# VHH binders against c4kar8, part 313

Target 1, 263 residues: c4kar8
Amino acid sequence: MAELSTPSPASPAPLDGGRGDELEKFTLRGARQILQLLQDLITHRGLITAHTGGGHSFMTAVLKVDEERGRVVLDPSPDPQANRRALAAPRLTCVTQLDGIRIQFPLVGLGEGQDKGRPALFAPLPAEMLRLQRREFYRLQVPLAHELSCLLKAEDLARKPVEVSARVIDIGAGGVAVVVPTGAAEFVIGGTLPACRLALPDGEPIELDLEVRNLNRQTQRNGTEQLRVGLRFAALPRAADTRIQRYIFKTERALNAKARGGL

## First folded at step 16 (VHH)

Design rv26 (framework vhh_vobarilizumab_d1)
Fold by ESMFold2-Fast, scan of step 16:
Structure rv26 (fold): chain B 263 residues (1-263), chain A 126 residues (1-126)
Amino acid sequence: as target 1 above (263 residues)
Amino acid sequence: EVQLVESGGGLVQPGGSLRLSCAASGFTFSDYAMAWYRQAPGKGRELVATITSGGSTSYADSVKGRFTISRDNAKNTLYLQMNSLRPEDTAVYYCATVETYEDSSGKVWYYSMDVWGQGTLVTVSS
């Protein structure tokens, strides 16, 4: 019998107790609460990622809530293929963030038409919306002005080592989401990228092992497609964790201060 | 007290099949997303397959078309059907409860609930 190495301990869960009943308390089912939350997304011009399944999504926004007809009006993608995927999907999973709160809701029965003479997507109002205030679910949308990047150590199609500079689009306690140039590298869900380098504004790059958690081809508001890679921090050193949390905290405070200042 | 017990591993020839089981106790199994992970000797843990409480599944590219994850909520049991096995599938396979979070970019994150079974060994060798 072959002797197997003792498995490394699993990384600690970022949640100290995730029971199914805990998510229920964050689920809104009241018609007035759902309408108010959708109106808040309109007021704050919140960008929504709509997942169509099969690793595909597109950027949209709520344009209008039509209470009379019981439906929500969404901004269609300028990419006709993304709209076709959305219309063919049995369900859209819509994800956004408002004031650091994750909001997620399903849309079923998507149709196309026009609103005020412009193309639009329509769906019945969702029966429920998830509204998560837990810090562990928080993702900072990285300001473009910060030019935050992560140098990924991966392999190309020929299995040769390659270094890819990827733009960080969001960051949280457990990982980052990055945009990778198409064809630059091969990624396998569950694969580990060793010794990657996360560049934060106020110091030397942080060396991290990253685990690939998801892959998504996202159609942007301008119609271009991007490969987005979700990466989990593996074996995060304490000093690195402190620097990442400090960046998130400082950036959140700066964004909140600007919002209150009417900027 | 949450407990997960894996079974069904063994020695199999390349091209063969195995069915892994994970018996869950101490929690409301039907409320949780579940995952299969594996760890080959000298390598890190790899996420193999996930299944949500609603039954939606996802797979690592290395196993798509060959492995099928399923659950039986009445029996509190998670399954992994493994077909067309290859030597590179040799690993200890672990069952885990997972929490899912989907960020504003549309990426799904999987958080371990710190509940892992002891694993079941799968050896693919001719």
Scores: ipSAE 0.000, ipTM 0.124, lowest interface PAE 14.5, mean pLDDT 77

Design rv27 (framework vhh_vobarilizumab_d1)
Fold by ESMFold2-Fast, scan of step 16:
Structure rv27 (fold): chain B 263 residues (1-263), chain A 126 residues (1-126)
Amino acid sequence: as target 1 above (263 residues)
Amino acid sequence: EVQLVESGGGLVQPGGSLRLSCAASGFTFSDYAMAWYRQAPGKGRELVATITSGGSTSYADSVKGRFTISRDNAKNTLYLQMNSLRPEDTAVYYCARDYEVTDSTGEVYYEAFDIWGQGTLVTVSS
């Protein structure tokens, strides 16, 4: 008489797409589909964030797919410590985006070697890949030229209030990801930062409450480490939601026009 | 089979203490962030406390300093130590496993707890 772990009738259900069983329709398990998606990532040179556990990740890319040996070849980090963490990890969680669609897949059994005389990381082909074709999962990579910032209301190590101006690196319907200098403030997953101010290019800053959802020390392609903080919009008035959505659409159109040669 | 089983609820006097337990099975417990939620009669669901796979904790302001969340990865068990209980703490308490969907920066897009237990009733009354 084992009890099944399911939401009770009195409990709020999780959001759609947030449950393992609900993500099944977005899971690719066919060998041909997996190979095609990996080749698309190679063709478009999309950067991949590889999470190694313990709040650590590094930037990589798929360099090639060795179909005969059933392997993917990845670009190693210039930071030897990041590579050692990756090789020691029982599993990497790889996250990327292609044409606004979020893609996630595990890699198990990472090894190191050489590809055409250059250092490389190797892993067996993933048995599954998530391809989330949902509007709410879309993230706009914020152009550096926009200098989009968010003033965070946080606490320092002594629990004293501190204000941190953080650079916004991506933005979506549900939140923003920001970069902060290591040690600038203390962040706790699940904690709320009240009355933060998001500065969009056109108009007054938007005042909003942000929930800390993720903390990650990411090793960049140049070997430097930065703290990336994932922040969820705790509540958005309709006017604020409209302004954020307008910024996303306007910026995406401008980026698409530049990709077409300024058309 | 993935399962969460809560226990430890009961009737206590104001100022009393209770320890809730949540026994997890069917998944690698140490890989997941876990949470305690509660729902009082006539009220919505409230997040009480969270603990990450690495052991970092967070609490609702209403319980901070009185409740302590902890985990024992060797026993696949989540705990909530509740001290200085008040009538306002009366609720059904639920254990939940956090399901993370992260983007290229590690951002979680939605508040999704994919596995919930049956709940355990806590009544604080004289």
Scores: ipSAE 0.000, ipTM 0.156, lowest interface PAE 12.2, mean pLDDT 78

Design rv28 (framework vhh_vobarilizumab_d1)
Fold by ESMFold2-Fast, scan of step 16:
Structure rv28 (fold): chain B 263 residues (1-263), chain A 128 residues (1-128)
Amino acid sequence: as target 1 above (263 residues)
Amino acid sequence: EVQLVESGGGLVQPGGSLRLSCAASGFTFSDYAMAWYRQAPGKGRELVATITSGGSTSYADSVKGRFTISRDNAKNTLYLQMNSLRPEDTAVYYCAAVTEYETDSSGEVWYYPEYDYWGQGTLVTVSS
């Protein structure tokens, strides 16, 4: 199962409240800009995490932009239940990344049909799209070969301490996203996990406190369910911050060098 | 509301020193890279110095060794210590919160100043 490259990366969870006013400057509302950005997602075959509410999401992609009819065509989930949740949802929140830029947009009025004889989902073009390229929001998709892990100090249903080794799927200046087996531990949004250990490839594990920001149950393309946990760094020491940023930068450089025919 | 309020500008003799301050409010100051820009009479805006949220600094070649950028996250304040001032340093100095930038494969940082939150500026005049 293991591959040298990372699995198709799950997009970060939607940016939640408290930052709405700050994000206004990064919101695209021009029809031409929206069409161009959607076309860029098609060209790069960008994977999109579509959030249907209630902590549920599925993986999709933009297959086509129908400018004449003012709509987007999306790849449906292989899970019929995920598609039914999406069709019943009043709104989808779509999140993706393109060359390190976070892209987020709403879709309202989702329908189902066929595109060239294949099942498809469709929705009106979004009236706005967020594109955000700030270091604090940049998320490095962690290469699978790095085997980056974080030992989480959490609690079970009985409030008994439990240690969970979680795979780190993305990392940024402000936190990490990890995946854990469903039921391995209980997580509460806003809860603090003290003295967790982040294992970077060089040096001792970094001991840090993590705040739970997001919880998403995600159905993989193979039908497997996993819990994605978004974790914010709390009270991060300068030395730890430096090591994390250095890892991000060094890994990004190595990935770029490899893409250009480097070793 | 994001506000950046610069202070500390004034008239100084060549070779003098001046410390600029920028009081930030309306956003989580510690999460942002910060910058000082300047605009001399009849010229465009020039990036003078940057400091990341982690404290890493960079400087324009024209000010290296003379200016020092620093921050105090507890006070939500950005500073620029300016030493050995020259007539060519005469400009309006602007504080900015850096909201978009990109690091290329060579490690060079490209800034998108049109997305930055800007202050009102403080005038620095270096003249006898």
Scores: ipSAE 0.000, ipTM 0.095, lowest interface PAE 17.0, mean pLDDT 78

Design rv3 (framework vhh_vobarilizumab_d1)
Fold by ESMFold2-Fast, scan of step 16:
Structure rv3 (fold): chain B 263 residues (1-263), chain A 125 residues (1-125)
Amino acid sequence: as target 1 above (263 residues)
Amino acid sequence: EVQLVESGGGLVQPGGSLRLSCAASGFTFSDYAMAWYRQAPGKGRELVATITSGGSTSYADSVKGRFTISRDNAKNTLYLQMNSLRPEDTAVYYCARITETEKDSSGEVWYFDYWGQGTLVTVSS
């Protein structure tokens, strides 16, 4: 039981560079999606850090959305200098979080006025909003009887090509977790493994590029060390995505049917 | 590229209502049957509701009478109206495009091409 208040965590800084292709999949451009997200920010009374450039920012919130006039109403800063910087800026970059999800959007053409007799800032509705989900994907625990494997194209400690057959222990829409013996290959978080082959029941192995997301060393009861490697699917083709979804769905359905049988 | 984007999730009190949306792009939306799935923490994936291209609907027994699935083909949007929400409805809700169905010894099996990222619904006081 602490008597002192905890310091508020700083809002995350704006994403630098604007890698269009990388962020496009997280960008909302539909008018309905934008209006709904702004309404969610109002409903949750989310605090927004508005970046005005030059290392300056202030804390604000969306007070309302005026759909008829196509604009948002924002809470002004109690600091008059912050409001002057905001009004002078060609663009605000607004950053917030909703249920652990990072949300970022631009506002252009900021104006000052009154809402219901109180000072307010106004801006046209943003044409786009970035919504970055950081929640873990659903993962199916792969039944041992399925003997699912992935042939990894990796490198050893001397950077020589090596192929490792790894057992798949879980699988989701975004990737797989595999187990390899410690020392079988060198893995670096963020590294790409090209042309790996995922063997699903029924059909040809799926050829995939995989990105290393996490590493966890585990010692088995028999004293054997193994490495758990989390791998993200890169640029998954439609047919491959469909086959993976079919496998996950059919396996979940079969497991649920067994549970209904009193298991 | 086929894309499905869910929205409308949030924190709601028991007995409350929420409307989920799924914005579809990259395919002829009106030609496909669509579905809502959910995944609760520590549980398997559950098919919640389906709607065919012709508008025929089906629902899981757990949500019948409380949830309504609908579509707006002009806006390429799928909806789920959720009423009388219960703590047991707490889950991530996913939008899916149905590519085909098959009957096996367990009944009808749905196959889907695409999931969105999901939207979290928390029903709690």
Scores: ipSAE 0.000, ipTM 0.215, lowest interface PAE 16.4, mean pLDDT 77

Design rv4 (framework vhh_vobarilizumab_d1)
Fold by ESMFold2-Fast, scan of step 16:
Structure rv4 (fold): chain B 263 residues (1-263), chain A 125 residues (1-125)
Amino acid sequence: as target 1 above (263 residues)
Amino acid sequence: EVQLVESGGGLVQPGGSLRLSCAASGFTFSDYAMAWYRQAPGKGRELVATITSGGSTSYADSVKGRFTISRDNAKNTLYLQMNSLRPEDTAVYYCARVEYVETDSSGEVTYFDYWGQGTLVTVSS
């Protein structure tokens, strides 16, 4: 299951902002459940993005849970500025993912000190933890043999229309990640690409609007630079949503069958 | 690798009870929300009940107070206890793994990535 259906995490941005009441069903408030989930993060060596506000975040991990003192011990950032921002923040919003499930929790009262002679950050145990399974968090790694592509309708640096055929590297119910050559088009986070065309193996290309969520520049082993673009489906029609889900389910089942030697 | 195998269906008289079981394998059962849904002859699929990994449950209005969904994570098994059965409960019942859950303007939305072959429940005199 782990190797053939490994999900790619969605953007680690917090899910606050008017959804608190709707997310209550997914919120853990029991002390034992919170302790178990924190221990699971330690066991799986889960990497945590800690948001300090103002657009700043740093990567951390839970090093241990100190049940007697009622606190968590976190790995400090190697960047002293990030640690100073964290200590000055009224709250950290911690975001991570386990097996495709988003985990988010607040830490208040962050302090610094030492753990076994090493610098560490300390905070009281969170009173709540969000454990949320979202459609955009499950991502199928697209088999190379499928040659999935998405025709992007974007703009160049002069804001002139340009069409780019991008290879789809992963796909979920909420979006796709694609790779494009560096310089093929200009992308801006939050920008909308209208009337793009997603080519699935069965049937006509799906016309859909895509929103740019994230950008990552990668240098390939051959020295060629490529841009990885995370794209969210905007206002996806029901028929298109059904076809995308059907492709994901069929492909995962085929990969699982192949792993069992069923193909 | 994911497998869901339902059992426990059968013929029962109105007012009777049945307990359905779903044996899950090929994934970490405790990490997933699970569901029961049914399809009556000549009709579309109906979501019957859901249970989250944490144990929170929800039910279709047609079965509230009569059906109980539960899970045993140690045994990787999902259950549906059906009481006070009615002729209109006649259907093939399916176990499903919930891929993800989201909330939309119409309420809670549940999506399934795997489901079993089903087990037939017939309520008849």
Scores: ipSAE 0.000, ipTM 0.125, lowest interface PAE 15.2, mean pLDDT 77

Design rv5 (framework vhh_vobarilizumab_d1)
Fold by ESMFold2-Fast, scan of step 16:
Structure rv5 (fold): chain B 263 residues (1-263), chain A 125 residues (1-125)
Amino acid sequence: as target 1 above (263 residues)
Amino acid sequence: EVQLVESGGGLVQPGGSLRLSCAASGFTFSDYAMAWYRQAPGKGRELVATITSGGSTSYADSVKGRFTISRDNAKNTLYLQMNSLRPEDTAVYYCAKVTEWETDSSGEVYYFDYWGQGTLVTVSS
C-alpha cells in the first residue's frame, strides 16, 4: 500500500497576518537614527548583501554617508554584470547584520560614478530601515577563525547522494546559514537534509536534521559566485541545543569583550 | 518595473459597501502573495487581508466576516470587497506585493517591497 505525496509548488509561504504590525516595531524612520545606523555599519565594516531581484544578489558595503547631499555611497561589485543588474533594478533590498542583529533597508534610484577617484554606486538615503532587535531573530556572525562547518547530506543534479562540507556563516537558536560552491549539490526549499553533522569547537560533531528555508546565489566581493543556504533545525536533542546556545553565548561574550577593550 | 494602482475608494455612509481594486504590472502576478494594508491619519499601517498565490486568505480580526479579499490572475488584479463599513474603517488603503525575504540565514522575514499610491476610504454620515 503506497500513497502519493505531492510536493509543495515553488511559491511564497503564507504570510503570518501579524507580521506587518510586528515589523513596524523594528522600523526606524527618524533621520538621526538612520544616519547613526549607517555610520555604525561603516565603523564596524558591515558587509551588505544587496538583492537585485530574480534570486540575484551581490556583496557590497557602505563606504560613506554624504549627509549634505542626502545619499549613501556603496562599494561596487567586481562583477560588471552584478553592477548592471543593480543599476537596472527598480530597487535594491539591502541586508546586513550588526552584532547579530538583522538590518534591512531599501535603496531606490541607484546611480554610478566616482568617489575620491574610485568607482562607486550612489543612492538617496533610505527613508526607513528595519532593525530586528529581538532574541529570536539574533544571528551570530561566525568568526572565520572558528572554521565552523556543517557536513550536509544532499543530492547532486543526477539525484545521487553527495556529502558537502559547507562553511557556517551565521548561527542562531533556530538554525544556520551555510555557503557552498555553485553546483556542489541541489537544494529545494522545504526539503529535509537528514543526519547532517555540525562541527562545533568543543566535542563531537552534532548530528541533526536540517530543513532548507532559503536559497540565494550571491556574487562575492572577489567576483566569484556562491550559493548561500538557510537551514532550520528540524529537531534538536536537549544536549545539542545546550551546546549550540553555549557556543553562541561564549562567542558573543568574547566579541563584546573585544569590542569594549579594542581601540 | 513593479507598479500597483489602487482604485475604488470614496465617501460612504456607515453600513455601506465599497469594492477596491488594485491593477498590478511589472511582475508575474500569479506567483506572488498579495495584501491590503490601511493607514488612518496619525497611526501606523495595519494589515487588513492577505491572499496567497494559491488563493488561501487571512484577515485581521477587526474586519473578519465583513471584508473579502480576492484575485483575478488573468487580469493581474487584486480586490477587496468591504461590507458593513464602520467609521473606524476610515483610512488610506494600500495594495502590496508580498515577497519572501531572500536570505542566506535560517530566519525568514516577509516584507512588502512595493506599495501603491493608496486609495482613500471615508466612512461618515
Scores: ipSAE 0.013, ipTM 0.230, lowest interface PAE 8.1, mean pLDDT 79

Design rv6 (framework vhh_vobarilizumab_d1)
Fold by ESMFold2-Fast, scan of step 16:
Structure rv6 (fold): chain B 263 residues (1-263), chain A 125 residues (1-125)
Amino acid sequence: as target 1 above (263 residues)
Amino acid sequence: EVQLVESGGGLVQPGGSLRLSCAASGFTFSDYAMAWYRQAPGKGRELVATITSGGSTSYADSVKGRFTISRDNAKNTLYLQMNSLRPEDTAVYYCARTREVEYDSSGELTYFDYWGQGTLVTVSS
């Protein structure tokens, strides 16, 4: 007969993180390593952001691992639309942190059902999990008690200038993620927010330009949506970089002491 | 059914230009970030360029200033304009849909969930 035209078996496999061989050494592929890491997420009550694509995500958690059936059980969103997006997605990208270390893994073949009479989402065990231990990928989750904020200079829908105090939820050497109050401002990916002010403990606010890198409408565990904005530091001065690194170091040390029961 | 179909590859002399196209179907193209990857024989895959749903672009250092990524949401098509081509640009070029474009402390961290079949670009005399 005519030659086969099905390309699927020859299609290239996806690369984790898009950084090729640099991330491969941080990729776990052993079944027992994957099971142990998932169990650690359960034990630490790790909150997981599950990205469904198109700038949408929802907050979930691993409720249990069914090793016999090779499946994970996830906490569904209280927002039915978030669950519908998840079930329709070809893949979920799950992102979380343990002790400041970024953990990321795919879930394919998501289904819905019940676990002991409660609604649940089910997926096969991931074939791989990424555990990023390099400092350049490190993101400090900012403690709520720090009330860290960044004053953003942005525009509303009518292009009028607005100043928005946004809560900083994580921070790294190259940028911050913030939560923007509902309706406070409009953001365009790739847009620059000039002369913003990052308030760190100890000292004057850092004035800097921020580039919008990503936007995510995150459905919280209580069913409400918030806008998470990922912002990159543009042309960060060395003095500012040093202050940010000191804050991260001091806060990591304090969080490690708290985790050891120092509080 | 998600489909990505690349075209526009071929043989070109050093210093020449090519424009690659990627026709997307089976999803709402305008909602997704897109990327171009390449793979030379015996090498790993390299991220060449990305474009977000809003049109923000990023490039590998090796191609910055020579390549331009763009998109036409009305036609569900992704493009890569390649100028000043060098022998080391010889590779199979793949169109990819991103799972997400996420910021990290080193800049952009991108994960992919669908890739096309690829189109071969050969730069030689």
Scores: ipSAE 0.000, ipTM 0.134, lowest interface PAE 13.9, mean pLDDT 77

Design rv7 (framework vhh_vobarilizumab_d1)
Fold by ESMFold2-Fast, scan of step 16:
Structure rv7 (fold): chain B 263 residues (1-263), chain A 125 residues (1-125)
Amino acid sequence: as target 1 above (263 residues)
Amino acid sequence: EVQLVESGGGLVQPGGSLRLSCAASGFTFSDYAMAWYRQAPGKGRELVATITSGGSTSYADSVKGRFTISRDNAKNTLYLQMNSLRPEDTAVYYCARVTTYEYDSSGEIWYMDVWGQGTLVTVSS
């Protein structure tokens, strides 16, 4: 029977190829560097959003690097339609994060098979990987304990105003990614959400205008669906920018100190 | 423990050369862009050179063509080869780990979260 389409996982949009000169500074092309970075993604169990085109994506991970055959082994989606879209795509754009640093790489020639008796996806090793340490691309993964939220001012399907309290998943100098229940509000890419309120742990909520950058529905490994919304700071007052930067810096310092404690 | 330890500073005559080293520990060195900064007595801190995780380099105009930044990821070591040294290169040189950067119309701004203790370079006859 025909399968119903399952909405794909959300992530920050892939970087624009028109910025090639800026991106070249951060491109890894050495085989050893690429292998090391892929191994680090395995070690840290980094979740990867694989974009198949047309706004479709799915959640995967690198399970193994097969150096002898020059290929990577990826975790297939629990959604069979997502896997079929991936196999039909001429290219996957894989986006992930390691220690707050954005990693992006292409995979071409995706195939399917089995690894140790389990279904798996296979692709040749990427010829290049982007490793970005840019302020606008740096994203702090927000600790769940901080309970960061953003009150979004949006519209429902009837174009009535609605307020949605969204959990902030990551935050950077250029924006935030939030999670909302599917259907809670209508979002339009390029649309502006005026006078939203970002709640940081200390002080009054910051009032911000946010621009919708990307919309993707995420299927978690357990099959649960959620909507992830990427939001750009459309206009950021200096005082707000300073507060956001202080939060990011302080949180990263605290996480590094906690890691050194070994607890 | 995240640490950066510089070495290789010293006294040299104008036109001389020095190679600075920075030994990194406590983090995955190959994942980070790295930078060399310097601070001369009575002056502000100046970004000298950067190298990204991908190996792309940038230099301050004052040192371009004379200094070369490089890295050895297998040794977790950052280097700065300084040639044709001038009295105005006299400064304490710091190794730094880059956490993020920003590009704007005035140039690139690199944000550091870990610094070394510094190594003194004196260029004098």
Scores: ipSAE 0.000, ipTM 0.154, lowest interface PAE 14.6, mean pLDDT 78

Design rv8 (framework vhh_vobarilizumab_d1)
Fold by ESMFold2-Fast, scan of step 16:
Structure rv8 (fold): chain B 263 residues (1-263), chain A 127 residues (1-127)
Amino acid sequence: as target 1 above (263 residues)
Amino acid sequence: EVQLVESGGGLVQPGGSLRLSCAASGFTFSDYAMAWYRQAPGKGRELVATITSGGSTSYADSVKGRFTISRDNAKNTLYLQMNSLRPEDTAVYYCARVTEYETEDSSGVWYYDFDYWGQGTLVTVSS
């Protein structure tokens, strides 16, 4: 049993505006707004990533909102270990996307139960939900068929230069998320990876600097361990920005056409 | 109660040096990555430097080679040694605790999960 530091939920507001203050304007705290947003997630069958801490997450969905009991009902993971981690976690951070809008909310006090005779997870309704409408926060999930990759220039554990070809799993105006084998390189949050090469399907690879924003170690169902790395684009030329946005818009249109059951 | 108290700011001439300190309490300091942020008048917050629990460091390009982040786990203290200071380094400097990383995937958004405590410490670089 490792003794991990648990952060206090109470934090004094900074005197000057910071990132936390910037996000407050996108935070919903009204009971009606929260209920409506949860209902929208049910209606649109929004797939939710629930983060349990320690770099662990699982896929879930809101099955229903029980207004009488003041709780939300979630679909459990098919992985019993993921469900055990979720129940043991002091807090879940739930992240999803609805029509390109980023939604994030906490759940505390997770329990097990039944819904119409099927196993379910339940938690009290969240007191707040983050709803980001800015295009810079939009993320396109990259189709596997596109085989998008980014050649990362990083350092190994001995501080020797290493090149890692990483699969791009999502992309937005502000950056990419990639997956690499655990141990392939050492990543430091806030560190810059210079002269990386992003390979889009159309044209030459884009050379750009990437800032490491977040890290998540994941164990796949087959036992393979992967490191998920969130990377922010450092200031890039307008031509590179235009190419990235064209790829995103073109891919969105193609996915929307497929969803409609047509070309 | 998590508490971070910054000190060491002041007025210094261009080319001068300052050492900032951050006294941490209310958590196991050695288990957390730590960071220094700054905010200049009328501007947003900028990440200046980070240090992991294992001692690995990173720096913003604007300060690389001039600033050094370090920690003393026995004293629960974070430091920022600032050398060759420039007028553009003028800002309020904040100590921040990096919590369990906001884990993000194909559904998520990039964030560091930071707790900001105290009023910060003002650094003014002028002739």
Scores: ipSAE 0.000, ipTM 0.144, lowest interface PAE 14.3, mean pLDDT 77

